# VHH binders against a4qp31r305to451: the designs that were tried, part 26

Target 1, 147 residues: a4qp31r305to451
Amino acid sequence: PPGSRLVLMSQVCKQTLAKDSEKLNDVNIKLHRCSEAFIYLLSPLWSVTLDKCRNSTLVLGPVRTSVHIQSCENVRVVCVAGRLTIGGSFNCTIHSLTPTRPLLLPGNASLTLGPFHTQYPTLEDHMASAGLAVVPNLWNQPLLFGV
Below, E stands for the ipSAE of ESMFold2; O stands for the ipSAE of OpenDDE; V2 stands for 0.75 times the mean of E and O plus 0.25 times the DockQ between their complexes.

## First folded at step 20 (VHH; framework vhh_8emy_2)

Design w1 (at its last look DockQ between E and O 0.24; V2 from the best seeds 0.00; counts 0 for: pae E 4.0 > 2)
Fold by OpenDDE, look of step 20:
Structure w1 (fold): chain B 147 residues (1-147), chain A 126 residues (1-126)
Amino acid sequence: as target 1 above (147 residues)
Amino acid sequence: QVQLQESGGGLVQPGSSLRLSCAASGFTFSQEWMHWVRQAPGKGPEWVSSISGRGGITTYADSVKGRFSISRDNPSKTLYLQMNSLRPEDSAVYYCARTFEITFHGSKYKVTFDVRGQGTQVTVSS
């Protein structure tokens, strides 16, 4: 069922990874210790977690539930997501479309927020599929939690 | 060279309408989301609206939702902002931008535009 699978991408380093596959549909993605990577996951996803990634760019298809960024450095994330959470991250940039207020957890430094800005051919269809086509956008209304 | 040029601003009365335009050049317009941002005197920049590359997705700040409409014409590489039911609080310099971001440095913040024009002044006053 949707949201039941987990794809772990660990230690993707110094490479470009581009995936546009039905196999990614409604999958939980975890990026762990990726470095100097360009990762494109252009499918409707269930959830995405970035953990301890560095010097990387992540462009995501619509994420049905949440994008969680933890302990990352110099990471750029572009995403449409139901929820966005960022903690313990340094010099990270997140461009998002999110119907909920981004949650900023403790430990962030030099965090950059911006609106979603990436276009690809099937984006609108993916957004519709993910239930994110017509939603509020609260990218610029973060909540500071525990800071 | 990437360039944006806003136009269409002016002095109008409350309740009136105004249509802003933004001429884009130097990049593949249809492949980029576009945004409107405004800045009033003494205030920081405020995101107004965004539109997807093909125009199928639009989002708005709560402050303008239901009153403003963003659109684009990709063949002419033009971004539009239809502003209806204007209010005095809508008074600001309006910018179109390809990207817009806010960087937080502790208690301080920095606003950065990837590219924007000179802006167009919108003044709503009775």
Scores: ipSAE 0.898, ipTM 0.939, lowest interface PAE 0.5, mean pLDDT 95
Fold by ESMFold2, look of step 20:
Structure w1 (fold): chain B 147 residues (1-147), chain A 126 residues (1-126)
Amino acid sequence: as target 1 above (147 residues)
Amino acid sequence: QVQLQESGGGLVQPGSSLRLSCAASGFTFSQEWMHWVRQAPGKGPEWVSSISGRGGITTYADSVKGRFSISRDNPSKTLYLQMNSLRPEDSAVYYCARTFEITFHGSKYKVTFDVRGQGTQVTVSS
């Protein structure tokens, strides 16, 4: 069933990982303590959590529900997501396409938001699979909660 | 492709008015905060004014408050700047822009601008 599986990627260090397999379709992804990594997950995903990652770049296929970025440092994320939440993060850059207002929790500093610019051949098919459209994009209308 | 075309500048006397226009295409205009930025010879760029996508929120630099008025017409994808009581220090090339990036430091933020056009020259003679 969609959204029932979890893939944990813990302590991915000094690697480039690229996956575009149907095996990742509708999977919950947790990236934990990744460092100095380039991670490309080019499939329609159910949810993504980045926790305690540093010095890394993540390019995600469209995420049906949410991308949550917590306690990260010097991380670049490129995503299409139903919802985007960021907390406790420093020197991070998130380029996104999201139909809901990004939620900024306490503890962020030097956080940069920008519009989604990335294209790959199957992107539109993956967006359709995740139920996401190119409009609206509310990347520039964050909500500051508890800040 | 994103395009922005500024027009409406000119050479005018102090105290005059001008209305600048910016024609936009290649993006969903009504969902973007839009901005005017100006640059005088030998100076860095200066933010002038911003307007929300729906037009309900406007902000102005202190140097132009009460004299300039930003507006937009979403059906025609056009941004405007009405400049009244022009002064020699308003002389600059004026650009319209989308938001490029927003950087947050706590609850404070800085906006950088996506400038695509050639700008329109405004010269106010002394």
Scores: ipSAE 0.293, ipTM 0.726, lowest interface PAE 4.0, mean pLDDT 88
ESMFold2 (binder alone), look of step 20: mean pLDDT 86; pTM 0.866

Design w2 (at its last look DockQ between E and O 0.58; V2 from the best seeds 0.00; counts 0 for: unsure alone 62.5 < 65)
Fold by ESMFold2, look of step 20:
Structure w2 (fold): chain B 147 residues (1-147), chain A 126 residues (1-126)
Amino acid sequence: as target 1 above (147 residues)
Amino acid sequence: QVQLQESGGGLVQPGSSLRLSCAASGFTFSQEWMHWVRQAPGKGPEWVSSITGRGGITTYADSVKGRFSISRDNPSKTLYLQMNSLRPEDSAVYYCARTFEITFHGSKYKTTFDVRGQGTQVTVSS
């Protein structure tokens, strides 16, 4: 059942992790307390949560539902996502393609948004399988909540 | 010595079409994402469109999607913006850029982009 599985990646530190396996198709990903890491998850994903990650770079395949970034610092994220939410994070940079307005929750400082800028050979196929083909990009129209 | 030079703007009536060009030099053009940015007097810069280095993926602001088309010719190091069905709200100075980002500090924000040219004025009169 799509979206029924969770993969927890905790304390991935000082390494490059790259996965493009079909085993990650339509799973929920939680990245927790990763530090000084380069993480590439190049599969169509169901959801992604980044929590308490630091000094890291994340490049995600298209995420059908949501990317939630919370309590991160000095993290770069590149994603295509149905929804994008950021809270409690500082010195983070998110380059995205998302058809909904990014939600900026309280507690962010020096948060940088930019348009999606990454290519890999199967990207368009993955976007289609995640229901995100041929959509507008609202990366620059965030909704600020309680700010 | 990075240089970007915009051209092709003008004064047109609503519903008209216009094609903008951006000549690039001083960097490996085919390896860079490129963007169009526009700025009306007294307003902050507004992202319009982006294209990958090889041109395979394009993205557009909601306000221009379906009317504007970004393209590039890597051998001639030239970026283009085809603008159809122009409206008065499209009036602005148009720039090409290698970077475009918006940095938020609470509800305040700063827009940054690679300003290298003088831009090209597009004016759509009612």
Scores: ipSAE 0.630, ipTM 0.869, lowest interface PAE 1.2, mean pLDDT 90
Fold by OpenDDE, look of step 20:
Structure w2 (fold): chain B 147 residues (1-147), chain A 126 residues (1-126)
Amino acid sequence: as target 1 above (147 residues)
Amino acid sequence: QVQLQESGGGLVQPGSSLRLSCAASGFTFSQEWMHWVRQAPGKGPEWVSSITGRGGITTYADSVKGRFSISRDNPSKTLYLQMNSLRPEDSAVYYCARTFEITFHGSKYKTTFDVRGQGTQVTVSS
């Protein structure tokens, strides 16, 4: 069922990874210790977690549930997501469309937030599929926890 | 060279309507989201609205939702903001932007635009 699969991408380094596949639909993605990577996952996803990634750019298709960024450095994330959580991260930039307030957990420094800005041909369809086409956008209303 | 140029601002009474335009050049307009941002005196920039490259999806700040409408004409590379039921609190310089972001440094924040124009002044006053 949707949200039951996990795809782990670990130690993607110094490369561009672009995927637009039905195999990614409604999958949980975990990026672990990626570095100097450009990663494009342009499909409706279930959830995405970035853990200990550095100097990387991640462009996501709509994420039905949550995008979680933890312990990242110099990471750029572009995403439409139901929820956004960021913790322990430094010099990260997140451009998002999210119907819930971004949660900023402890340990962040030099975070940059902006509105979602990426266009690709099937984006609108993917947003609709993910239930994120007609939602409020609270990208600029973060909640600070433990800060 | 990437350029944006806002126009259409002015002095209007509360409850009136105004339509802003933004002329874009120097990039593939239809391939980019576009945004409206405004800044009132003494306040930081406030995101107003965003629109997809093709214009099929729009988002709005709560403060303008139901009153403002963002649209675009890709052939002419023009972004629009239809502002209805204007209020005094809508008074600000309005900017169109390709990218907008806020960087937080402790208790301080910095606003950055990828590209924007000179802005257009909107003043709502009786």
Scores: ipSAE 0.895, ipTM 0.937, lowest interface PAE 0.5, mean pLDDT 95
ESMFold2 (binder alone), look of step 20: mean pLDDT 77; pTM 0.775

